VHH binders against Glyoxylate/succinic semialdehyde reductase 2, chloroplastic (GLYR2). Designs and how they scored, part 23

Target 1, 314 residues: Glyoxylate/succinic semialdehyde reductase 2, chloroplastic (GLYR2), of Arabidopsis thaliana (Mouse-ear cress) (f4i907)
Amino acid sequence: LAYRVYSSLQSTTPSTRDELGTVSIGFLGMGIMGSPMAQNLIKAGCDVTVWNRTKSKCDPLVGLGAKYKSSPEEVTATCDLTFAMLADPESAIDVACGKNGAIFGISSGKGYVDVSTVDVASSILISKQIKDTGALFLEAPVSGSKKPAEDGQLIFLTAGDKPLYEKAAPFLDIMGKSKFYLGEVGNGAAMKLVVNMIMGSMMASFAEGILLSQKVGLDPNVLVEVVSQGAINAPMYSLKGPSMIKSVYPTAFPLKHQQKDMRLALGLAESVSQSTPIAAAANELYKVAKSYGLSDEDFSAVIEALKAAKSREA
Short names: E, the ipSAE of ESMFold2; O, the ipSAE of OpenDDE; V2, 0.75 times the mean of E and O plus 0.25 times the DockQ between their complexes.

## First folded at step 10 (VHH; framework vhh_enristomig)

Design q03 (from p03 with R97K Y109H; at its last look DockQ between E and O 0.04; V2 from the best seeds 0.00; counts 0 for: pae O 13.8 > 2, placed apart)
Fold by OpenDDE, look of step 10:
Structure q03 (fold): chain B 314 residues (1-314), chain A 120 residues (1-120)
Amino acid sequence: as target 1 above (314 residues)
Amino acid sequence: EVQLLESGGGEVQPGGSLRLSCAASGFTFSDYAISWYRQAPGKQREWVSTIYDSGDTYYADSVKGRFTISRDNAKNTLYLQMSSLRAEDTAVYYCAKVYEWDLSGYEDHWGQGTLVTVKP
């Protein structure tokens, strides 16, 4: 399967501020990720209409000049291009296809871009339902957490209707630093799950390293420094390591969402009979951490699951 | 609608025992992890214990060896057996449902709580 890596030709055509304002943008979901993404669009001068299950979450955006609609249906009925950032597959499907969902307002000539992290099957389902209306569909799950979202530095993993990708590209460039077109629907979701599976596993491994270093009498801060200068360097280690050592986990990416992604990735692996024992082990740690009430903490809080295990062996 | 109702709270002397119950409704109880939390006056809510659908149990260090979490799936009821109670165990105790099985999200549904007072 020759994965043609289409290199993002930076089409430098500066979409004039004037051209961006001519497209009506809808944005569904004002969570940790959705809110800053929508804000960036507004700040860029886009005509943005927002919706969220909890209306009050839209207030900050409305204060910035966004329009508000009371349902996904109403948003898609009035907007040319609608983005959706929901927390899980069930929510994504409900907002797209449920009561007063996006499919009831959307029609030919319009586009739906789902930037939620969902499983492959859910992405395909939403795609089908949207396309049955005559509209175009693009999945575009994102790599990056709260800060990248705020800074417009997300990575979009897109798949679906290529014409919609082209249409959405200027807006993706406002919200992100890069975008990939991966072909058929499902590939974006799959890529995101694989990436987040790796991320979760790496964090778990790093957490083990921190604790082991402490156990053998090494300074864990020195470990963080050593790692940052070597081949295994990752920004998340330098960013989160010091706080992990202090047992403080400010939320950039909630642990519950990481565990969700681990679960979905394991499901994907199972569906194709691929063994992923490291990810499976990591997932168990995230489950334990969730049981400790750490669901809303940063996913780096997974280190607490390892600390508790030691107390049982002792 | 998911409903959780705690009961069994009351006043107890240090060293005493108390058993809390949480009656659950509005979801398939056996398919979900359920947790106990507590909140002392003027303090933040803290995790106490969790029991998974698999039966696996986890405890905070502060209650380990003293508290036992259990569940009766036939009765849709969660329990917390508390022993060797201390003054610092005084709190409102809450049960919470963890969303995991149905992939609907990770929202916690909370009960109203039950007050446990351990008098020094």
Scores: ipSAE 0.000, ipTM 0.298, lowest interface PAE 13.8, mean pLDDT 89
Fold by ESMFold2, look of step 10:
Structure q03 (fold): chain B 314 residues (1-314), chain A 120 residues (1-120)
Amino acid sequence: as target 1 above (314 residues)
Amino acid sequence: EVQLLESGGGEVQPGGSLRLSCAASGFTFSDYAISWYRQAPGKQREWVSTIYDSGDTYYADSVKGRFTISRDNAKNTLYLQMSSLRAEDTAVYYCAKVYEWDLSGYEDHWGQGTLVTVKP
């Protein structure tokens, strides 16, 4: 009893809280996601130095006590651990490896954690460039959007150098609610692909269910309710089912991106000889929906691929 | 309702220039990234360029050095300056409001498009 109580009291004042101000943190990219992530680190007491291509985006962070540097190189030169949150692969590569990029200031003993959403090839490229300096690299793409970023509720899908994962963990915990270490660089992006493959397959199956229920004279709105009360429920069925029944597909996740993720996941499966026949069949439906001009609609528009030509017009 | 209205399309000779505009309403323009896309007949829409609320700009390889994206937040207007136009640039050009990332980045609103024709 006394041992368990003592251990609990020791955990309420962890050494990681004491260390938060002793590790110098760089943060590259003050966009919609990066700004709230960096703000959470500052509010937790971290020593944060920020950079953004447009300096004025750093002003809120400086107002909260952040330091500013005028280039990614200068940030990594002055910081022990640098996070990068950029909008796309091209910008993530440019900030890491381009003119005045992070690689010119980073060195052995330092770490670079790329929390951007990038493809596997881009993450591997950045990793090679960073590690060639003697520094450590971790990819850490996130699940979650602006609100989870503000609330410190992101989910990190990390891969790369294990010692860097352990060093970064307290700071990931400030910015998120959970983290996963997935081994080698590329596995974070791969995990995202596998998750999205499952999501796309589920939507295609749900679309079949809606159409079958209608064809046999069942109310598809009742189908959505029945599904919501049982073991097969997923939040997206309740969220998208009613609009799918009305043939309305307001875009939350573009169909073209779901189809791209299906294609990439099938390629990943091929590379390791893993059979994914459900995903293969679903991908054909997304390709048909693209041929109908639905690429920019929500991925739930995949239901249109299953309709007869006259039914699809209605 | 979010509205995006493209204009400035037309017919040009190879090597010519056009400036496209996209007038935005129904949202706080300065808070969002805005993109240009294009769609040639019988092809999928392809990304052309994005400008973020930060002012950061990105371009597809096919248009780098020839196209320039810009924004005027006071006028809620996005621009695409196109130079050195080629036959393969013939397409309907759309502007699109970029959604804030939930699970992954995506676009959620589109304009009606403006036709650019580069005469062979």
Scores: ipSAE 0.000, ipTM 0.138, lowest interface PAE 11.3, mean pLDDT 84
ESMFold2 (binder alone), look of step 10: mean pLDDT 82; pTM 0.823

Design q04 (from p03 with E107L Y109S; at its last look DockQ between E and O 0.55; V2 from the best seeds 0.00; counts 0 for: pae E 9.1 > 2)
Fold by OpenDDE, look of step 10:
Structure q04 (fold): chain B 314 residues (1-314), chain A 120 residues (1-120)
Amino acid sequence: as target 1 above (314 residues)
Amino acid sequence: EVQLLESGGGEVQPGGSLRLSCAASGFTFSDYAISWYRQAPGKQREWVSTIYDSGDTYYADSVKGRFTISRDNAKNTLYLQMSSLRAEDTAVYYCARVYEWDLSGYLDSWGQGTLVTVKP
């Protein structure tokens, strides 16, 4: 199945402030990510209606000019396009399909964009329920944390109804620096897992390189420099390499979360009978690192798992 | 809109010094790590230095002891003090904001760069 990765079509026509205001936008979930995302939409001049389980979290947005509704149902009933940013799959499902959920207010001609990080099964479930109402569905999990969200620099990994992707594109461009359309629902979640799997594997490989360089008498700092100039350059190597060499692991991305992502990615691979031996090996290292109590350290601390293995072989 | 603007480049003799600046706007400067990169003609862009929001600094081996990265959060400005410049330091220098791809670090918002030429 040739996954046509549609590259970010350069938004040719800057949607005039006037055009953006013609679409009523709903936003469900005012957490760490949802609040700044919604704020960016408001600042861009969009007509935004917000909801959150805890009403008080909507107050800042209302202060900026957002409208408030008391339920997801009411939001989807009054808005053309509704975004949802929830903390976990359970919340995402509840807000979409639970009591007073989005499915009870949404209808034909409307769209639901779930930007929550959920598993493939949850995404498919929500998609089905939304589409059964006649509405369109788009998953759009994001890469980036609070800061990118605040700055409108998120990366959207979208999948689902292409017409909704097209409709949502100008708004995604407000909240993010790039967007990808990946085809069928579930592909967004899958892409995120694959990317994080690669990231984890790369870090493990890089860690091996650092230790090997040291073992053979090379300066590992020079290794970091050489890598930064070649085809295998990645920002994480330059950023984390020097600290790794010093055995300091300031937490940007916790090792436990990386290991979780590795586990999920391996599960995904298994589900389609795809061999991923490198990722499997990397995952074992992350598990070992966790056993050393490094769960809350940066995922670059995986290098410590390799150091300990050496001591056992000696 | 996030903007980074490099300045301070020029021609300098070997052994000389130069101070580069990077003016930042469109984001909370103090909350981000910022990096210097450089690209020589015909070569790939290479990492030079990073300063974190915490103030921690890191350098490529090739510039250690010669270059100093610093920041003024009040002015939203990044600096690179270069000393003992060598011919091999000739390049276009870029500053980049470090943000997160799943919290692992990502670079964006490259400016136009500033040219540093070290020539006798």
Scores: ipSAE 0.022, ipTM 0.448, lowest interface PAE 5.1, mean pLDDT 88
Fold by ESMFold2, look of step 10:
Structure q04 (fold): chain B 314 residues (1-314), chain A 120 residues (1-120)
Amino acid sequence: as target 1 above (314 residues)
Amino acid sequence: EVQLLESGGGEVQPGGSLRLSCAASGFTFSDYAISWYRQAPGKQREWVSTIYDSGDTYYADSVKGRFTISRDNAKNTLYLQMSSLRAEDTAVYYCARVYEWDLSGYLDSWGQGTLVTVKP
């Protein structure tokens, strides 16, 4: 029955442009995902302060009205609620806990929302460091790519301090279309890994289907239509199929990131002795596609791992 | 914030033509693939056509050669020119914004649809 009453975080739910401007927002990381997320907050009327390892990446945000600070510590010192969107676990930990990191500016009454994609252990580590300052922590890895980020259509898989989830909700709604509260820290990261493991496996099997259809003389465009009308329909098949048939892989989700997520999901499965043989086989195909130099192409380029060598010459 | 508004539906005789429009707002229209879907009475929604930001177009075989998808990025408007209409084309037609991944949000913005009725 033991509980703790939080006395320092003022819960609010802004609903208009002026109300959104009453909470000072920090945003750490201006990469391919962080920049458009921060831009959406600025355009909605939020009071946004930005930081990035490479300062020039902040220039477009400052041009839109953001404030700039030279370190994560300075951002968290001046903001009520800080979002962090970093490319990998090492960067997420360093920005939160490293030299001039967020923990040195954050304190009771403030919140840190890590929207990065990290492994469970890294998220738990960051959570502990943030909460040791008296601040609240929420992990909120996202589902969605660059275009959903630009359009404010991300899906947030959140876990951590419930009062911070409630305070962050209006800002998550600006950056996304839906959000889930999954309880304890680590569950957001785990959910994203499981979802992406399924997605990667589905794409690999779809690639096999396209190539088999072509080899036996079927029209792959008809295959995509048949699939779209039946029980196995998935929106990504309709979206990616036409481009895959044309051997064009415009990047929405980089193949290297899908392969990374497969590797992390397989590690999670190993840690609990869960058999995931389909994911293991699919991951080998992503590794082959990486060896062909396709790391920066869309993950649908995994189909190239299954093609004859001559088809890859030009 | 994202809005899609279909128009141009109505009743036509077999062999007739209609042009559907989809007015888009609340997002950078030129950066997205946009699709037409349709739902006949008692059936699941089905894909009709997609136009990508590159201008590449794709069609379901049931409409290929009869329907033409196009976009006017200056007006943020998607079009579907339908010709040689048949009774089986009777459906509510939806435009939808296409996202690259996440099952719950992949086709996450739909209009209310516009009804096309082809007389038997």
Scores: ipSAE 0.012, ipTM 0.253, lowest interface PAE 9.1, mean pLDDT 86
ESMFold2 (binder alone), look of step 10: mean pLDDT 80; pTM 0.803

Design q05 (from p03 with Y32N D61K; at its last look DockQ between E and O 0.03; V2 from the best seeds 0.00; counts 0 for: pae E 8.8 > 2, grease 26.4 > 24.2, placed apart)
Fold by ESMFold2, look of step 10:
Structure q05 (fold): chain B 314 residues (1-314), chain A 120 residues (1-120)
Amino acid sequence: as target 1 above (314 residues)
Amino acid sequence: EVQLLESGGGEVQPGGSLRLSCAASGFTFSDNAISWYRQAPGKQREWVSTIYDSGDTYYAKSVKGRFTISRDNAKNTLYLQMSSLRAEDTAVYYCARVYEWDLSGYEDYWGQGTLVTVKP
């Protein structure tokens, strides 16, 4: 990998454990992703201050040595560099710009790194609000879910102020395995949405393949094996295929979040008049699966949208 | 650092039994689906069995009814009980933690493998 060659040739690093402790780190949002991300920073020796809308979610972090503040404003007022990990664009905007929001405590010399997944317009809005205070802004949406977050194996898709990217890099390296600098704000959000659009379309197509194989009398387990041995192999097919055949969908990525990402990607495509008919069709399947009550199941449950209606007594 | 270490391979007569173990570290074992794969001489690696964090188990057709996958979450250990072994089961057996499905989930984690030889 080009990144591994680049990293292995460095004779020095920009930080040590002592240098990590000289930057006060804020972390807003202690959900399923934010909590393990903040824990990794604390375990590496960083000076971390946390906030969450539900205070009790901060208790494990405080038990590990984190400081607590009662609002996003108070976190940014007391920290040099603040990360925000919120579940949706509305929450990301509210935490940054709403009542007692981050913008009221942040100022020149400080940085705000939004690691949430939001649409391009929302990221640009937050960037403008933060930069109007004199602070620096970096968007850094994340590829990876709960397990990569716990393992420090996230991939960061960053865009924004280059000096902030450089200052944040050691902390991103604690929480992840790679990072990309994509230039202007909006490019990080756009890259994440395009990647997830492709993934959602791949799963929908795979679901069609499983059902067609069953209908024509082929063994769908053999289909999974055949796919795994060729050019169209993807790790998710081998992982999810067997359980999909058994109609079991243990949640690794909630179907509702995949549907949200499809919706946002289609909006991006509309904004530039790019035709994405495969993604549009796939999104309709995710919407049907939601109507069946499968929002909290794994996104592989999209296969249920393609099945014939069951009998009343099934 | 994710580590997977297989053990328990060896030589066995047709119809015999072996139990393979995989010691896991560097991740939350109880929250993960864990799989066995195998690679016979001159062939590509193939899936054998998966056990999910729910405890649900799945098997390739060629081993269903003969192999049993299990886990001990207290010991962070995955097992494969192999019975009624055949010459076609001769392979290096690997345990694997499949990374998540998104961009970072393309990456698989594999053990070093343990050799199972079923005499002709």
Scores: ipSAE 0.012, ipTM 0.266, lowest interface PAE 8.8, mean pLDDT 86
Fold by OpenDDE, look of step 10:
Structure q05 (fold): chain B 314 residues (1-314), chain A 120 residues (1-120)
Amino acid sequence: as target 1 above (314 residues)
Amino acid sequence: EVQLLESGGGEVQPGGSLRLSCAASGFTFSDNAISWYRQAPGKQREWVSTIYDSGDTYYAKSVKGRFTISRDNAKNTLYLQMSSLRAEDTAVYYCARVYEWDLSGYEDYWGQGTLVTVKP
C-alpha cells in the first residue's frame, strides 16, 4: 500500500479574506483547545457560529463577533462547514450523534470536521452517521496542545473525504502550521497513536542514555547538550533532560496518558500483525512506573522504572 | 514585573494541617499554570503539585491524597492545603509560574519560599 504522502506544500494562494468570509463555519466545543482554535478563525475574519455544552464558555467568542446556537443541530443546520473539538470519544459521539446532535442538522453539501482525539472505532462511527445524511466527513486530530492552538501552530492529521479536506484546507491553515491528508477514516487516529508511541519509546531510550552516561562517569548534562546539537535532537530532550537528571517530573503530559497511548498503539500493531518490540519494551517500563505511583507525574518519570531495575540486579 | 509571594508557612505537629498561599502579580494569572515545589535541608528541590489554567491538577506521589492544590483567579492567589503532615514534609515551599509549550513546560518565575516545619 504505497502511502503517497502528498506533502502538498503547494502554497495555496491565501484565499482572499473575501473568500474566507463566504463560508459559514460552525465550531462545536469551547474547551482548552476548541476556544483558541475558534478564536483564530474569528480573528482571521471567518463567519463563525459556536456552541458548547456550557453556554458561558461561548461568551468570549461571542464577544469577539461569533454567533451562538443552542445545539449542535442548529449549528450544522446553519453552517456550511462545522468543526468539532471535544474532550473524549464519548463526548464526540454524543455531540455528533446524540440528542440534538450534528447529524440532525447536517445535510448534503455540508461538511463535518472532527478535530477531537478519538479512537479509530469512534471516528468510523461518527463518519458513517454523518455520511448517511449525505454530508461529507473529515477526521482531523491534532498534534499540539493549548499554546500551539493559541498560536495557530497545530498539526492536523486528517483523513476521510478528500473534497472536504480541500474545502477545509484554508481554515486548517489558519489554525495550524501544517496539515496531512492520510486517506481513509481511521488513519488520522492511527497516526496519532503511532506518533505518541514513538514519543514514548524515544523518552524511554533517552532515559536509558541518561542512566548509562551516569554509570560510565559521564556528565548527563553534557549528554543533553550533545544530543541537542545532533541528528537525534528533539525539543523534549532539551526541555525535560535537566529535570530528569534531577529526578524532578513536573507534569506536562501525564505518564498514565502516555502509557495508555502505548497500550492502544500496541493493540493497533497487533490488529495488523505488526511487530513493535521497542514499543512493547517501553510500555513495560511505563507500566512499572505506574505501579510506583507515578501516574500523575510527567511521562519523563519513566526513568524511575529503570532505576529500580538496577537495584534488583545488584 | 512578575512577582510571586508565598505565605502560610510555620511549625506544625505530625498529622497536622497547614495552608499555604502564593500571591501572584505582573501577569494574567488565570491564563497560566502554577506549581508548588519544596526543598528540604540538604536535599534537591522537588516538584509537589501543578494546577493548570484549565483547573486540572497533578501531584507528586509523595503528597498525593494529602495535599490539595487550588487557585482563586479573582484574587490572583494559589493555595496548597496540606494535611496529614509528616516530618519528611519539612521544607521551604516555593510557588512557580509554568511556561507551557506543547508537551513541555518549565518554571520561569519563582517566589522566595515559605518554611514549613513538621516537628513533634
Scores: ipSAE 0.234, ipTM 0.717, lowest interface PAE 1.7, mean pLDDT 90
ESMFold2 (binder alone), look of step 10: mean pLDDT 82; pTM 0.826

Design q06 (from p03 with S54E Y109S; at its last look DockQ between E and O 0.23; V2 from the best seeds 0.00; counts 0 for: pae E 10.3 > 2, placed apart)
Fold by OpenDDE, look of step 10:
Parts: sequence; C-alpha cells; structure tokens
Structure q06 (fold): chain B 314 residues (1-314), chain A 120 residues (1-120)
Amino acid sequence: as target 1 above (314 residues)
Amino acid sequence: EVQLLESGGGEVQPGGSLRLSCAASGFTFSDYAISWYRQAPGKQREWVSTIYDEGDTYYADSVKGRFTISRDNAKNTLYLQMSSLRAEDTAVYYCARVYEWDLSGYEDSWGQGTLVTVKP
C-alpha cells in the first residue's frame, strides 16, 4: 500500500476573505485548545458558530463576533463544516452521538472534522455515525499545545473522507502550519502514536549519548551544541539537554504519559506484527523510570533509568 | 514586559512552614504554566514544581507531600506553600514562566528570587 504522502505544499492561494466567508463554520468545544482555534478562524473572517457544554466559555468568542447555538445538533444543522475539539474520547463521542449530538443536526453535503485526541476505536465509531447521516467525516488530531493553537501553528494529522479534507484545508491552514492526509479513519490516531513512539525512543537514545559522552570524558554541553547544529537536531534536545545534564526535569510532558504512549504504540505494532525493538527497549527504560517515582517529572527523566543500570553493572 | 516578582522568603525553623508568592505582570497569566525553582548555595538550580493553566500540578520528589503549588489568576499570583521544611530546603526560590510548544517546554522568564533559610 504505497502511502503517497501527498505533502501538498501547494501554496493554495489564500482563498480570498470572500471565499472563506461563504462557508458556515461550526466549532464544538471551547477548551484550552478549542477556544484559540476558533478565535483564529474568527480573526481570519470566517463565519463561526460556537458551542460548549459550559456556555460561559463561548462568551469571549461571541464577543469577537461568533454566533452561539445551544447544542451540537443546532450547530451542525446550521453549519456547512463543523469542527470538534473535546478533552477526551468520552466527550468526543457524547458531543457527536449523544443527546442533542452532532449526528442529529448534520446531513448530506455537510462535514464533521474531529480534531480531538481520541483512540482509533472512538474515531471509527464517530466516523460511522456521522457518515450514516450522509455527511462526511474527517479525523484531524493535532500536534501542538495551547501556544501553537493560539499562534495558528498546529500540525493536523487528518484521515477520512478526502473531499472533506479538501474542503477543510483552507481552515486548517488558518489554525495550523501544516496538514497531512493519511487515508482511512484511524490513521490519524495511529500517526500520533507513531510520532510519540519515535519521540520517546529519540529521547532515550539522546540520554544514552549524554551519559556516554560523560563517560568518555567529553563535555555533554558540547554534545548538546554539536547535536543542535547537525542533521539530528530536534528542539527537544536543545531545550531539555542542559537540564538533563544537571539532573533536573521540569515537567512539560509527564514521563507517565510518554510511557503510556510507548505502550500503546507497541500494542499497535503487535496488532500488525511489526517488530519495533528500539521502541521496546526504550519503553523498558520508561518503565524503570516510573518505578523510581519519576512518573510526574518530564519524560526526559528517562535518563535516570540509565544511570541506575550502570550502578548494577559495577 | 514580562515581569515576575517573588516574595515571602525568610528564616524558618526545621519543621516550620512558609508561603512564597510570585506576582506576575506583562502577560496573560492564566494562559501559562508557571514553575518554581530553587538554588542552594554552591549547588545548581533545581526544579521544584509546576502548575499548568488548567490547574494540573507536578512536584519534584524531594518536595512531594510537603509543598503545594497554587495560583490565583484573578490576582496574577503564583504561590508555593511549604511545610515540614528541612535544612536542605534552604535556597533562593525562583518563579518562571513556562513556554510550551509541542510536548516540549522551557522557562522563558524568571524572577529575581526570594531567599528561604531553614536553620538547623
């Protein structure tokens, strides 16, 4: 299955402000991520209708010119394209399929884009329910946190109905710096796991490098600098390397969550009989680090698992 | 301009309690995670605690169960309630704003610090 990664870097000509205004946009969920995403759409001149379980969370957006509806059903009934950013799979399913949910208002010719982080099963479930109405579905989980959301610098990992991807593309470009179409529903969630697996493995490898550099008499700070200028550069190395060297791990991404993602990724690999020995090895390190009580520290604390192993061999 | 100003430091006996404050200005305080750090004499600066914008809290193992981080967004103020203080807690305590991009974060703004001395 030749996954043609269509990196459509095609500079789609900024659809004239006029073209963006012709599509009615719904946005469900005004949380930490949803609110700034919706704000960016509003600022770009889009016709946005918002909903949130807690109505007061919509007030800032209404103040910016957004319309308000009292239910997901009403939003999807009145909007051509509806985005949903919910906190968890349960919420995502409830908003899409529950009482007064999106499926009761949506119909043929309309689209539902779920940008929530959900598991593959939940995504498939929501997709099925939406599509049963005749509407189109696109999953679009995001890479990035609140600040990237505010700055419109998110990465969208999309999968589902390609026509909806094409329709949603200009709006994704407002909210993000890049977008990928990954094919069938579930692939977005899978991609996120794969990316996080790689991230975890890279950190473990980097941690080994730090310790090895120290062992052979090299300055680990110089290592961080050398790495930052080479082909293996990653922002996390420059950001976390100095603190790792000092054995301090301020929490940006908890180690327990990284380990969870490793576990899930390994499960995914097993389900398709794919060998991932590097990730497996890394996961064991994260498990060890958890056993040391480092679960709530930054995932870069995995270096402590390596330090302890040396003490057992001496 | 982003400003952070720590206060509440002082001398305390072992087993005592102290509450630190960090007053923030020049940015939307409620949108950022904020951290406490400390630096003991002759030692490197170490992470103590972080509170996120959603209220999630994390602690270093050395202070877990003894320290409590909190925030008042209405007052643009970060707090650190310290209890069961030990001699090893003696340090200059700093607050710092956390910038988080994508599963990575760093502190981009620091206060001047407040001294906590636990006398044996």
Scores: ipSAE 0.006, ipTM 0.302, lowest interface PAE 9.7, mean pLDDT 89
Fold by ESMFold2, look of step 10:
Parts: sequence; structure tokens; C-alpha cells
Structure q06 (fold): chain B 314 residues (1-314), chain A 120 residues (1-120)
Amino acid sequence: as target 1 above (314 residues)
Amino acid sequence: EVQLLESGGGEVQPGGSLRLSCAASGFTFSDYAISWYRQAPGKQREWVSTIYDEGDTYYADSVKGRFTISRDNAKNTLYLQMSSLRAEDTAVYYCARVYEWDLSGYEDSWGQGTLVTVKP
């Protein structure tokens, strides 16, 4: 019950190859994120067994020395510690608990680490199903995209069984630059939502600043510069500001995904009676931007929701 | 280690042209967006242009139509072709690697800079 948050701001030197090879590692899901994560484990000398719905996605991993199994059940049956990186909550639940799912092969003495990004309720559901087998469960959603995954620079937001966190830590260190232990299952997913809620709110506020500066006759490029010099600086302001001023939104984080995260964060806030009016207002702007057909643009396109109708059609 | 080395700066008359280069090493150059920035005397660093790994290019309004960003992935080199130069373009020019983290990109590595002086 004691509130103990562990974090690693910098990666430590990884364990030796021999120590890493004593734990049999399963990895479920060879998508854009899962494939490079599993490859990093293999390259570090881990004994890795992979699975993916589309078997051919496993071929690069097998070429690097991974073993293959034809179902999540078979992977967990043959591995001590299994990671799952699935694209959405439905897939994460199905792989864990569905037909031929991980729960049918996993048992006491084994661990399941769900690296997927899922909502709090889904993570709790998977945790219950895994723990009912006697196995340990850890949720570990990540911060970082494809390049950090390839570079072993992900940030893990973990929660669940502390002994599993400790057992998984060397492998998380191979795949990432830092990790946090946040206590009970659900706290990892919640932390991710809170962080993304803040990010979305910051972008909406920044968009208002750009437009106001233009309306009162200030140079918005100078605004970006001033912001970069002071206490409110965030890297995304310097990166996104110039392109937002040009109405150009090359996609790094799709607006539709930011809007989804805002919606989910507001739901989380409702569930605990926490007022988040800034996020609520920002979410309305993301919804407006979606209605303008900007769902696949970068989330910085939220600035379009604030423009007067005539100025928008340029 | 990531390294970026700018070159090609110098003095030029207004209306002249200049080509900057940025030699990159220590990372897979073709996988990253790369930007040019500049810092004029007494001012803060400002974004000039970005070229993405898929080839899309973006420019600040102040340079659009006058500057062209390009890359040669075989040589690990970024270029900035500057034309119709003005006194206001006088600055130290930097190249920077854009690092994508959590789907928000930011410049995580910078070069030493090269000075461009446009004489009045």
C-alpha cells in the first residue's frame, strides 16, 4: 500500500549475455513497435520465442535467431516471461484471453508483461485473467514511437506485480532508456492518459496563443522564440510552432489519436470526480478539427478549429 | 555519437546565392527528418526549413520561394540552397536532427553552425 514510485532517468549498463539467456522470453505481436522491440532482445542475447497473427511478420525475427510458435498459448507454455505488444485493447484482450490465448499456456511461476497501450478497464481485465492462472502480471505501456523502439529508447510506465517488474527490468532496459513502477494495475494506463491529456491541452493553448498574437499585430514567430526562452518552454512548441504558423501539419501524432486520448482522460477524470475543464475545452477543439477532416493530420492541426470561417478556407 | 557539421557559410552581397551543407554521421541519416535553423545577432534561434525522411519539405514564410532544402542520403548530407539573399538573412545557420518521441518530434542534436553574412 505504501506509495513507492521507482524511476530510471538513464539506462544502466545491461546485464551480461549469459544472465539474459537464462530466462525464456515470449513476445506476442510483431507490428511496427513489437518487431523492433523483440529484435533488440534477440540482439542482446535473449532466448526469444515469437508469435504474430500473420506468421510472415515473424520471419525477420526467426532470421535473427528467434523461435516461433503458432499461438499465444504455445508461447506462454514454453516461456518464463512473455511480452505482448498489440495495436488496440480488443487485440490485447483477445491475445491474452481469447481462443488459444496466453492464459491457456501460462501458469504459476510465469509472468505476462503487456506493453500495449490500452485503457484502464482493459488492463485490469487482462490482469485478472492472467492472475487467475497463478501467473504474475505487469502492464507496461510505453512512451516513444518506432524510432525509439528501434533504438532501445522507450520509456516504460509499469504497474502490477512488483516481483515481475523486478524480473522484467533487465529486459525493459534493453528495450528502453527508463522505466517507472507505478503500483497497482491501471496506474500505467492512467499515467499515459494523464500525460497525453496534458500534451493535448498544451497544444490547444499554444494554438490560441499563435492566433491571438497574429490578431493583435505581433509576429507569431517571435512568440515561438519568446516561449522557447522562458519557464513555459516545451520542445513541441519550437518544433510545431513554425509549421502551425504556416498551416502545415505533417503527421507525427495523428489528431484522431490525440482526440481519443482526450476523451479517455476525461472519462477517467469523471470516474474519480476530478474537474479537468481545460482538457474538456481542448477536447472540443479536437472534435471540431476532426469534423474539418483533419483526423489524419498532426494533432497540431487543432489550431484550425480556432480559425474564423473565412480565414480557414485559404 | 550523433554528429552534424555545417559548412558553406560566408559573405555575400544582397540578391546573391549561397549553398550550405550539413554532413551527418553516427546515425542512419535517411531515417530522420532534418531541419535548418538560424540565429541572427541579438535574436533567438528560429526555424528555417525541414525535410522529412519521406521527402516532404517545409519552409518558414520568410524564406519560402528563396531557399530550397534537399538531402543526399547516399552522402549523408543535408543542403540549404539560398537565393535572393537579404540583409535579414544574416545569421549563424544550424542543422538539427528531428527526434520523434511519443509521436512528438523535436530537435535532439545540433551542429556547431556556419555563419552567413549578407552585407547591406
Scores: ipSAE 0.000, ipTM 0.251, lowest interface PAE 10.3, mean pLDDT 86
ESMFold2 (binder alone), look of step 10: mean pLDDT 82; pTM 0.819

